# VHH binders against 8-oxo-dGDP phosphatase NUDT18 (nudt18): the designs that were tried, part 5

Target 1, 325 residues: 8-oxo-dGDP phosphatase NUDT18 (nudt18), of Danio rerio (Zebrafish) (Brachydanio rerio) (q568q0)
Amino acid sequence: MDSQSSILEENLEKILRGEGLEFDSVAEQVDPVTLRKNVCYIVGAVIFNSKEEVLMVQEAKRECYGRWYLPAGRMEECESILEALQREVREEAGIDCQPITLLLVQEQGPRWVRFIFLAEETGGSLKTTAEADDESLQAHWWDRKSPLPLRAHDILSLIDAGLKYRRNPWFPVTQPVDFPCHVVCQRLFLTFISSRADADDRLWLLMSNNNTSHHPRLPIVVSFRTYISKAVSKLIEDCMPSSYISVHIRGILGVQHNGRIPGKTDGICFNTLVLLENTEEGAEIGSPPSLETDCYRWQEVTNQGLKAKIIERIKDGSVLPFQSL

## First folded at step 21 (VHH; from c4 with S106A)

Design d3
Fold by ESMFold2, fold request of step 23:
Structure d3 (fold): chain B 325 residues (1-325), chain A 128 residues (1-128)
Amino acid sequence: as target 1 above (325 residues)
Amino acid sequence: QVQLQESGGGLVQAGGSLRLSCTTSGFTFSSYAMSWFRQAPGEEREFVGAISGSGGSTDYADSVKGRFTISRDNAKNTFYLQMNSLKTEDTAVYYCAAGRLPDWIAYYWDEEISYDYWGQGTQVTVSS
């Protein structure tokens, strides 16, 4: 048994479980991002009580004064994503919470990411109007049916996703992991599936030929001045420019962030599941697209258990959703 | 390609009025929230007011509320700031800005990081 093959398979399993891998290096040597200067991260919480009522906070900010929304706010310096979630829920609603899972990651342009969590109450007590401050006026449990003046209706689909997950989870628990990263980037589980007449699909995974590492590694694409989701298109254009392929971002396998050193560890690494499909009918359906660089190679996944797990995630859509606006 | 151009600045006596315009091109104007910011010498740039893409929502900094009015004409791709009862403290370079703000970002529309495009600014000087 090849020790490098065993290490690769172990690392792929860690990523599939949402555990991530410690971030080591990027080839492009891009300047670190800085929170509140060129990136902003928002955390939001969907929390239900035993009656399936959802935790809502009444806004104190002047333009939405008195309107209701989910507990949410911006990440601050020197905190992890989970610390930001717990701080925002406590500040706005008076409630202590424990995260259950990420429900959705959203992006807008090169600067904004929102992390929506399903979480559970673990302590504290609802903020009352006597405790009103600049963060919020009060908090209540909402039955999701009675009239309530909302700040915005975007939260209704988030609440529905939280209910669905609580009742019948459709992807593995996915939590941010506390690994430092200096850029906003994606580690790509970039896949191609070739169909066979005998029903046995073959799975191919794009691997980096990293000259500075002795370990097989997944490609990393750095986001700069563009949507995080669109950075993968640049990699495709560079290594497969002659191919007519469709890129399908299936979702997020994991999120890595640390935040401990402002301006140095404010970045995020998304472990992203991507499916490639050839758009040219019938041509070379048994092999992946040709590569026009030696920076990458296609690796067939021959471990049958691992192949089955990856194909299941792709086929069932059992991944953390990612939305780009 | 994207262009934001302020105009209408100048010298005005305290208590007077002035109207700024921001003409835009190169993007779908009605899809963008618009904002005015200002920067006095030696100070940080500060929020003045914002208006939603439809024009249905507006917001103003406390220091200008009741004296300044923002509006937009989506047919002309133009955004306005009407300034009344001007004070010497209103002396600044005024910038228009545009951003595409979904609901969860619109909450922060009083901050510079929410905006993608900026004009070059127009000077407003209020004398006694």
Scores: ipSAE 0.606, ipTM 0.798, lowest interface PAE 1.2, mean pLDDT 87
Fold by OpenDDE, fold request of step 23:
Structure d3 (fold): chain B 325 residues (1-325), chain A 128 residues (1-128)
Amino acid sequence: as target 1 above (325 residues)
Amino acid sequence: QVQLQESGGGLVQAGGSLRLSCTTSGFTFSSYAMSWFRQAPGEEREFVGAISGSGGSTDYADSVKGRFTISRDNAKNTFYLQMNSLKTEDTAVYYCAAGRLPDWIAYYWDEEISYDYWGQGTQVTVSS
C-alpha cells in the first residue's frame, strides 16, 4: 500500500474519531480573526438534574431583564471553548459543570458561532437573588412545564436536543480539540457515493491537489463574510460548474480551536462531513462528477472498513449537528 | 451591492428635533434588524437604538430613551431615527447599520459586531 494512502487513511480515521489535524495552509491572503473584534463565539449549556429539570438563568440585562435563558455567554480572550462554557455557567448560575458533548453548532458566518453543550453539574450552588450581578439575577431548575418567561424560545429545541441525546446518543461524544487555527474555516470531508446496480457502493473523497504537498489533503474553505455553508457551495460550483450537484452538509465531525493567542489563534476549524449528490435525472452515477479544475481530485476510498464507517456516518447522520442561521 | 445611506443630519438647536433616514438597497430589508450608532469626536462609537426586522421590537440606549424613536418602513426599505429634545451631547456622526440577527445574536444587537452592513454616517450637530 502506497505510504501516501496509508497516511490518508489514518488522517481520515482521526477525523472520524473527532480528533484534530494540523492546520497546514489556508490561502495566504486571509487575515487572522480576532475574538470580539471580527468574530464572536458564544457558548451555551444544557444541564439537567436528576429530575430532568433544566438549569436556567434569569437575565440581568436591561433589554431582557427578568427573562430566563440557558446559561450562555461570549467567549473571552485566551480561553478554550470548554473553559468558556464552565466560566459562563459558574458566573451565571453558580454551578460547576463538566461538558459532556457538543450538541449543536450554530453559525451566522463567519462572525458568529455558538457552541451548545450538554453538560452535567459537578458542584456549586444555585445563584440566588442575593448574589445577583450583571451576569444574572438568579438561577433555577426548570421543570420545562411550568410557565417561565423566556428571553427567547430558541432554547426549547436545544433543551429537547439535550434530552434526546441523553436518552439515546445519536452521534459520538464530540469535544473541541486543542489545535490552533487563525481563521474560521472548514476542513471538508466531501464525499460522493456512486451506486452501481449489483455492485458495492463506491466512495469518493474530494481532495486538494496541491503541487506543493506530496500528501493528499482534505480541502479547507475559509468563509469571508459569508456563511460557512455557502463556502462549500461555492467550492462545488467552482469545481463542478457543469454538474447538477446537491450539497448536503451532514454535520461536524470535529471542532478544532486553541484560542490561546489573541488575534493569532482565535480561529476555528470545523471538520465537516459533506455529501454530494448528483441530481441529474437518469445519470448512472458510476463515477463522481467531473472536475473542471486541477485544484482538486477525486480519491476513491478502497479500504473496506473505512469505507463502511464513512458511509454509515453519512447514512445514520451520526454527526454533530451544524446549523447556519 | 449592499448600500446604506444616511440622510437628514444637520445643525439644530438644543431642544430641537431632527429626523434621520437610512435608505437601503441590495438586501432583503425586512429580514434585517436595523440600528443606529453614533460617534462623537474623540469618543468610541456607541449604540443608539435598534429595531427588529419585523419592527415588533425596539431598544434604545439609556441616554436617548424617551427622546429618540426608531421606526422602519419595509415597503420603502427605509429606516428612521426621530430625535426629539436634542442635547448638545447628542452631537455626533450617526451611522445606520443592518444585520441578520437570530434570537441568540439579537441579544447582542447593541454591539457593533452584530451588524453586517454600515452606512457612511451623517453629521448631527446640536448647538447650545
Scores: ipSAE 0.809, ipTM 0.902, lowest interface PAE 0.6, mean pLDDT 93
Fold by OpenDDE, look of step 21:
Structure d3 (fold): chain B 325 residues (1-325), chain A 128 residues (1-128)
Amino acid sequence: as target 1 above (325 residues)
Amino acid sequence: QVQLQESGGGLVQAGGSLRLSCTTSGFTFSSYAMSWFRQAPGEEREFVGAISGSGGSTDYADSVKGRFTISRDNAKNTFYLQMNSLKTEDTAVYYCAAGRLPDWIAYYWDEEISYDYWGQGTQVTVSS
């Protein structure tokens, strides 16, 4: 096995496990993101007690004063995503928590990313009205039935997702990993499956042909003033303009973030699983779409075990959900 | 191309009134929250007020609450700031901004980063 193929397979395995990969600095032409200047990250927690009550906090802000929401807030400088989550839950609810898994990633353009966690209580005490401050007025366990004036109803789907996951986890536990990123970007696990009537499915990965690295790398796309989700479409349009391709973002395999150096490592890298489908009538089902650039190449995954794992992830949708809003 | 154009600024005496308008094009106006920001000389840009896409929700900075009123006309793709009882401290360049704010971001509509598009600004000068 060519040493290069082995390295690639190992890297793919790492990504599939939700681990991070080091990547070379994104092209010098992209300005690094700076937390709270040109990017904001929000963390939120869905936390249940033994009675399946959900932890809610009462808002102290004027515009939504007295309304209830999940513990959520903006990340601060020099903290990890997990640290931010724990901090916010403590500040707003008085509760110490341990994240179980990322539950959902939401993004609105390159400016806003929200990380929703399923978490569990590990200690603390519910914040009371006597402890009210600018962060929150108080915290309660909500039975999800009793009337509660909500700040917004978007949390209902999050709570449901949390319940669903607790009952039947449909993707592996996914936690942010400590890797420095300068920009908000996606490492694309871009796949094409070619099905043959009489043969096993063939799996293809799009690889970047970087002149500087002798090793095949997954494509990295930077989100600059565009939706993260649109970055994939743009790449496909650029490299396969003549192809009729449907782009299916399946979800996130991993999240890389460091956040330790303000203005330098405030970026995030999403390892994103993408399935490409050829929608052209009469297209040869046996080959991936033709590329019109030398910047990328199709690499067939020949390792049967790895192939099976990837295909299973694609088919089952056993990936962290991602929403562009 | 997205365009935001402010108008209605000028010189006014303290206690007077002005109405600013922001005319927009190039995006679905009703889908965007609109906001006014202002920046006085030597100061940071500050939130003045915002209105939701539907017009059903508004918010104001404490400094202008009760004096300023924000409205929108979705049929005209125009956003307004009625400024009454103007004070010298209201002197600033006023900027119109537009943002697509889902509920979870709308909570932060007082932040500049929440907005995608900005006007060039209009000067408001309040004399003593």
Scores: ipSAE 0.781, ipTM 0.887, lowest interface PAE 0.7, mean pLDDT 93
Fold by ESMFold2, fold request of step 23:
Structure d3 (fold): chain B 325 residues (1-325), chain A 128 residues (1-128)
Amino acid sequence: as target 1 above (325 residues)
Amino acid sequence: QVQLQESGGGLVQAGGSLRLSCTTSGFTFSSYAMSWFRQAPGEEREFVGAISGSGGSTDYADSVKGRFTISRDNAKNTFYLQMNSLKTEDTAVYYCAAGRLPDWIAYYWDEEISYDYWGQGTQVTVSS
């Protein structure tokens, strides 16, 4: 039992440190996703020079010709997320880069994910108009104040997030880790915090009861054909249908992807932090919601160090932001 | 439930005209970009044209520019394709598609993966 508890706690620590955990088989058999067929991933870069000017590229595509945007583009076959980032920045701006951290993950529908990075220049030279091609016309450092015709204004909040992180990081450095995954899915840190005026908070995690596994595992929800938030809501409705519960997706603890084998490892596993709160009026030191199934169980986190780390991430919002559009 | 239904297909002589309609329900029409795709027998679907939710932006495949016109009537939740100067190579099943495209996806609105909802298609046959 103690060796099984040690394994679980070590696995939780790996996920909290952003190291990830090798992806297990899902309980439900689903077909692998395929890049450009049923999923499409975008990488984008926020890169500053020493004057805090931001790297911008001038678009060559007819519909936005001459307008400016962050370096960004689609991930290609057989590349990792980080390789896609470095390739796109090089192709569009002429700049070599190294990632510092993910700043934001965005989704739209079941098919589109965008990864926004804060990154730093490590070499190369700005693309000039003499080097214009169908990827971009040129690249410049923008002082963020001079008039510049933008392709879209969505990048302004991304640039601001990059500046904020450079000056005062609010979550640990988070980069994609190299683990294969065949589906788009979430490993859920589904948490419930019960509080008492006269005692420390208690932390509960939802765990899967796998018939073939001896130690607890975090739930995995496949997101293919559905939004991340809907997949979480569906699980809650299925196992806690009568509860007075509000669901708060706090953000992402980690991103796992490999991309090495087209049509087999094109998936992504998000390690997602979710907080459930009791909305019943007058509840004092609530227990976690009743479960209407034996597929899951609540596990109290009694290791004080681990409990403190998880609660801090929840309360401070010290997680990679996630946006579902 | 979301529904997209094409109508107006049929047989037309080369050089002739047709007007396709796509009636929609079950979503906020003005919030969605709309697109026409077409599929000839044994081929993959290909982009024909797209229009933004407001109707302020349009785009067309090179093969149909100047001959086809896309429009929408947000009051009637209806999306149109006016096809003029038809050629035998325009023979295909024409599909209406709808997608909610934030700025970072709108760049790719000529691709099938951008669209969430699809109609059943309407046959257009152009005889010589």
Scores: ipSAE 0.613, ipTM 0.803, lowest interface PAE 1.2, mean pLDDT 87

Design d3
Fold by OpenDDE, last read:
Structure d3 (fold): chain B 325 residues (1-325), chain A 128 residues (1-128)
Amino acid sequence: as target 1 above (325 residues)
Amino acid sequence: QVQLQESGGGLVQAGGSLRLSCTTSGFTFSSYAMSWFRQAPGEEREFVGAISGSGGSTDYADSVKGRFTISRDNAKNTFYLQMNSLKTEDTAVYYCAAGRLPDWIAYYWDEEISYDYWGQGTQVTVSS
């Protein structure tokens, strides 16, 4: 096995496990993002008690004074995503929590990313009105049935997602991993499955073909002003302009973030699983779409075990949901 | 191309009134929250007020509450800032801004980062 192939396979396995890879492939010419200047990250928690009540906080902000929402807030400088979550839950609800898993990532372009966690209470006490401050008025366990004036109804789907996951976890526990990134970007686990008559499916990965790198690398796309999801589409359009390709973002395999150096490592790298489908009538099903650039190449995954794992993840959709709003 | 153009600024005496307009093009106006910001000389830009895409929700900075009113006309792709009882402290360049604000972002519509597009600004000067 060529040493290069072995390294690639190992890296793919890491990504599939939700682990991180070093971020070295982004052109040095891209300006780093800065938290609260040109990017905002929000963390939110879905926390249930033993009675399946959900932890809610009453808003102190004037615009939504007295309305209820999930514990949520903006990340601050020099904190990890997990630390931010724990901080916000403590500040707003008086509760100590342990994140279980990322439940959902939401984006509205690269400037706004929200991380929703399923978490569990580990201690603390519910914030009371006597403890009201600018963060919140009080916290309460909501039975999800009683009338409650909500700040916004978007939390209902989040709560439902939390309940669903608790009942039947459909993707592996996924937590942010500590890897520095300068920009908001995606490492693309871009796949194509070619079917053969009377044979096993072939699995192809799109790889970056950088002349400077001796090792095959997964493509990285940076999002500047557009939706993160659109960056993938653009890449495909650029690489395969003559092909009729459907881009299916399956979800997130991992989230890399450090955040320890303001203005330098405030970026996020999403390891994103993408499935490409050729929608052209009569297209050869036996090979991946033709590339019209030398910047990328198709790499067949020949390791049977790895191939099976990847295909399973694709088919099952056992990935962290990524929602563009 | 997205364009935001402010108008209606000028010189006014304290206690007077002005009405600013922001005319927009290049995007679906009704889908965007609109806001006014202002920047006084030597000061940071500050939130003045905002209005939701539907016009159903508005918010104002404490400093202008009760004196300023924001409205929008979606048919004209224009939103407005009615400024009454103007004070010398209201002297600033006023900027209009537009942003797509889902609910969870709308919570932060008093922040500059919430908005995608900005006008060039219009000068408002209030004399004593």
Scores: ipSAE 0.824, ipTM 0.909, lowest interface PAE 0.6, mean pLDDT 93
Fold by ESMFold2, look of step 21:
Structure d3 (fold): chain B 325 residues (1-325), chain A 128 residues (1-128)
Amino acid sequence: as target 1 above (325 residues)
Amino acid sequence: QVQLQESGGGLVQAGGSLRLSCTTSGFTFSSYAMSWFRQAPGEEREFVGAISGSGGSTDYADSVKGRFTISRDNAKNTFYLQMNSLKTEDTAVYYCAAGRLPDWIAYYWDEEISYDYWGQGTQVTVSS
């Protein structure tokens, strides 16, 4: 048993379970992000009652006054993602809630991220018009059929995803983990699968060479003045520029955030599952793409249990979805 | 190269009118919400008004409601601010701004962080 290989396998298992890993520094010098200065995080909730009606709030803000939306709002200083969710649902709908799982993470550039949760009511009572304030006018359970003037239609697919997950979950429960991070970044679970007709698939992970650590680490890419999803493509262009490979962000294995020290811990680390695919259909490739830098290396996953878990997540699409808008 | 260029600023008497223009290039104009902000010396920049990419939705700060009107001409890639009944308090540098605001960000279009591109500003001075 090699101590470095054992540590790597334990770390990979933690990431697959959604437990996260402490965040290390990045090679390029980047200032910490600051909530509401250069990043904004939105939380939103999909909550159903026993009749499969969805919790909706009537907006009080002038430009959408009287229109309906999911309970949603911006994260505030010193909050965790879960604290922000529970605060927003309570303020807008009068309802206490507990998260069941993240349903979707959305991004717009390096500044805006939205976290959509499936959650369940645990207490409180629906806000009535007698309790109207600048957060909301009231809250209702919506049967999803009756006419309702919506603030925006983007929530319809979110409600549908929540209902489908409730009936038939397609990825493990995924909730944010309490680890600080000073930047918005992705820790890459970047995979390549070698397919040969006469053998089982082989699984390769991209590993970082250029750290001060004595053990192997997954690559970290920082959102640096660009869309979060483009940071992954930039790494591929830098280390595999001559390869016929397409990059597929499969989704998120975990989300790490703390938020406790404004201007220091306002960042987020996404543990992101990425699949590299051969661009030419029908080709059999036994080796991963050649690397045109010594900053990274390919590591084969030889532990059969671990390999099977990772391949299953990839093939089943059993990960939290991530969308760039 | 994205560029926003304000024009139409100047000196005007209180009670008068002025029309500002913002000419844009380097992006698909109709995909962007447009906004006017203003800044008096020593003060923070403040929201004046915003208009959606399609032109179907508008909003204004309380201090200018009923006096200012925003509009856009997507065929000319140009965004306008018509200012009527001007007050000395309206004296400021006026900036146009552009942002690509999906549904869930558009809620915050009265905030600077929503906008990707900014003009250099045009001075409006309202004399008593």
Scores: ipSAE 0.631, ipTM 0.809, lowest interface PAE 1.1, mean pLDDT 88
Fold by ESMFold2, last read:
Structure d3 (fold): chain B 325 residues (1-325), chain A 128 residues (1-128)
Amino acid sequence: as target 1 above (325 residues)
Amino acid sequence: QVQLQESGGGLVQAGGSLRLSCTTSGFTFSSYAMSWFRQAPGEEREFVGAISGSGGSTDYADSVKGRFTISRDNAKNTFYLQMNSLKTEDTAVYYCAAGRLPDWIAYYWDEEISYDYWGQGTQVTVSS
C-alpha cells in the first residue's frame, strides 16, 4: 500500500476508535460560535455506587425546589466537556468522578447539546444539607425503587442506559477528545454498502476532493442556522439530488471539543456514522449513487479487515446514540 | 415562515391595566413554550414570564408576580399577557418568544437563549 492509502487507513482507524482527527477547515464565511451567546452545552452524569444506587441531587431552584435529578449543568467558558462534567458533579453532589463513557448526545435546535456520561465515583463525600447553596440542597444515592419526587422523568431512561452499558456495552468507550473547533459541525463517515448475491459486500466512503492537503479527507458539514441532525440531509441534497436515497444517521463515532478560547474554540466536531440506502424498488445496486458535483468522490474500502470492522459497526448499530429533541 | 406579532401596547396611567396579544403562525403552536420578555431604554432585555405548550405550567419574574398573568389559546394560536396594577418601571418594549423546551432546557426557560423565535415587540408606556 502506498503512503496515501496508509495515511487514510490510519485516520479511519483513529476515528473508529473515537480518537478523532485534527480539525482543519470549513468554509471561511461561517463565524465561530460562542458559548452562551449562540450555543449552550449541558453535561449530565449517571454514577452508581457498589449497590447500583444512582447519584441524585436535590434541586435548589425555586421552580423545582426539593425535586431530584441527575447531577447536571451548563458548560462554562474555558472548560472542556470532561472538566465541566467533573465540576458539575463536585458542585452539586460533592463527589469527584472520572468519566467511563458518553451514553447519549442530545440536541435541540441549533443551540443546545446535552452530553450524558456514565461515570464512576473517585472521591469526595456527598453534599449535606449543611452545605446547601443555590446549586443544590444535598445529594443522595437512590435505590431506583423507593418513591422520589423527580424534577423530570427524562432521566429514567438515562439511568437505564447506564445500567445496560455496564452489563453489556454495545459500543466502544467514547469520550470527548481535546481538539479545537470553531463551529458546530460533523465529520461524515458516510457509507454505502453494495450487495450482490454472488459476491461479498463492497463498502464505499464519501471523500472530499477540495481541501488544501494531499491527504484524503472525510467531508465536513457545518450546522449553520439549522439542527445538527439536518446538516447531513443538506449535503445529500446538494451532491446526490436525483438519487432515490434513504439517509440513516447511525450515531456518533467521536466528539471533538476543547473550549479553551472563548468565542474561537467553543464549537464541537461530531464524527458521525451515516449509511445511505437505495430506496428504488427492486434495485440490486453494485455502485454508489451518482455524484452531481466535483466536490466529492466515492472511495472503496479494499482493506478487508477495515471493511469488516466498519460494516460490523453499521450493521450492529455499535455507535454512541444521538437524539434530536 | 414562522411569525410572531405582538399587539395591544400603548400608553396607560399608573395603576391601570393592559392586555398584550401575540399571534403566531408557521409552527405547531401547542408544541412550543411561550414567553414574554421586556426591554426598557438603556437596559438589558429581561424575562417577564413563561407558559408551557399545554398551558399547564407558568412562571413569572419576581418583579411582576401577582400583577401579570400569562395565558394561551391553542385553538387561536395566540398567547397573552394581562398586566394589572401597572407601575412606571413596567415601561418597556414587550417581546413574545417561542421555543421547544424539553425538560433539560425548560430549566432555563427564563433565558433568551432558550427561545427560537421572537416578535418585533410592542411598546408599553406607563405614565405617573
Scores: ipSAE 0.622, ipTM 0.817, lowest interface PAE 1.2, mean pLDDT 87
Fold by OpenDDE, look of step 22:
Structure d3 (fold): chain B 325 residues (1-325), chain A 128 residues (1-128)
Amino acid sequence: as target 1 above (325 residues)
Amino acid sequence: QVQLQESGGGLVQAGGSLRLSCTTSGFTFSSYAMSWFRQAPGEEREFVGAISGSGGSTDYADSVKGRFTISRDNAKNTFYLQMNSLKTEDTAVYYCAAGRLPDWIAYYWDEEISYDYWGQGTQVTVSS
């Protein structure tokens, strides 16, 4: 009992640190995703100079010719997320960069995922019009005040997020970690907090009971053709159909991706922090919602340090933002 | 249930014109970008053109630019492809597709993966 608990706690600590875990049981029944065939990943960079100007690139593509956007592009085969980011920034802006942290993850179903980074310049030179090609026309530092014809205004919130983070980092530095995954999925850190009057909060984690492993495991959900966020709701509905549960996706604790083997390891695993709330009138606040399946079980987190860390992350929202669009 | 149904295909002589329609149901039409793709025998499916949900933006493949015009009627949930000055190389099955494209995905609306729903296709044959 002690050894299993210890392993679980260690794994939870790893996840909280933004580290990855290996997949012990791959849902054999799900076909691997293939980059640019049935899944597409985009990387984008928010880069500031010492004057808080933002690195912008001028589009060469016909439909948005001459408009400006953040350095961004699609990932290619056999590259990591970080490699893709650095490549795109170099190609489009002529700048070498070092990623500081993931700033935002966006998804539109399992087919599109965008990784936005806060990054810093480490070298290179701004791409000039003389260096114009199919990737971009030129790059420049934008003071965010001067008029600039933007490709789209969605970058404004990204820039703001970058500025905000630089001023006050509200979540730990989070970078993709090299762990192979064949599908787009989420390892769910599903939490329930039970509060009692005059007592310490109790923290519960939903664990998978899959008998194939002697060790408690966090649930993994695969997104087929639905939003990644909806996969969580479905799991809860399946496990607790009689309960009124509000599902709060707090954010991402970690991103696992390898991408080295096309069609095999093109998947992504998001370690996702989720808070469950029982919204039923009169529901006992002292215990987690009842499960109607044996596939899952509630595990109380008894380690005080670990409990405190998890609750803090939940309360503070100190997690990587995740947006479903 | 989402449905996309193409119509208006057929046999036409080179230099002629044809208008394709795509009638849709089961989703909020105005919130979706619409596109035409085509596939000739033995060839890969290729982008023909697209229009934003509002109809404010359009794009065309170079091969059809100046000859084809895309439009939409949001009140009728219908998407159109006006094909003028048809060539034998335009012979293909034409597919309509619908996608909810956020701004950052709209940049890639010439890609098949951008679209969620597809029609069954309509045959267009251009004879010499």
Scores: ipSAE 0.815, ipTM 0.904, lowest interface PAE 0.6, mean pLDDT 93

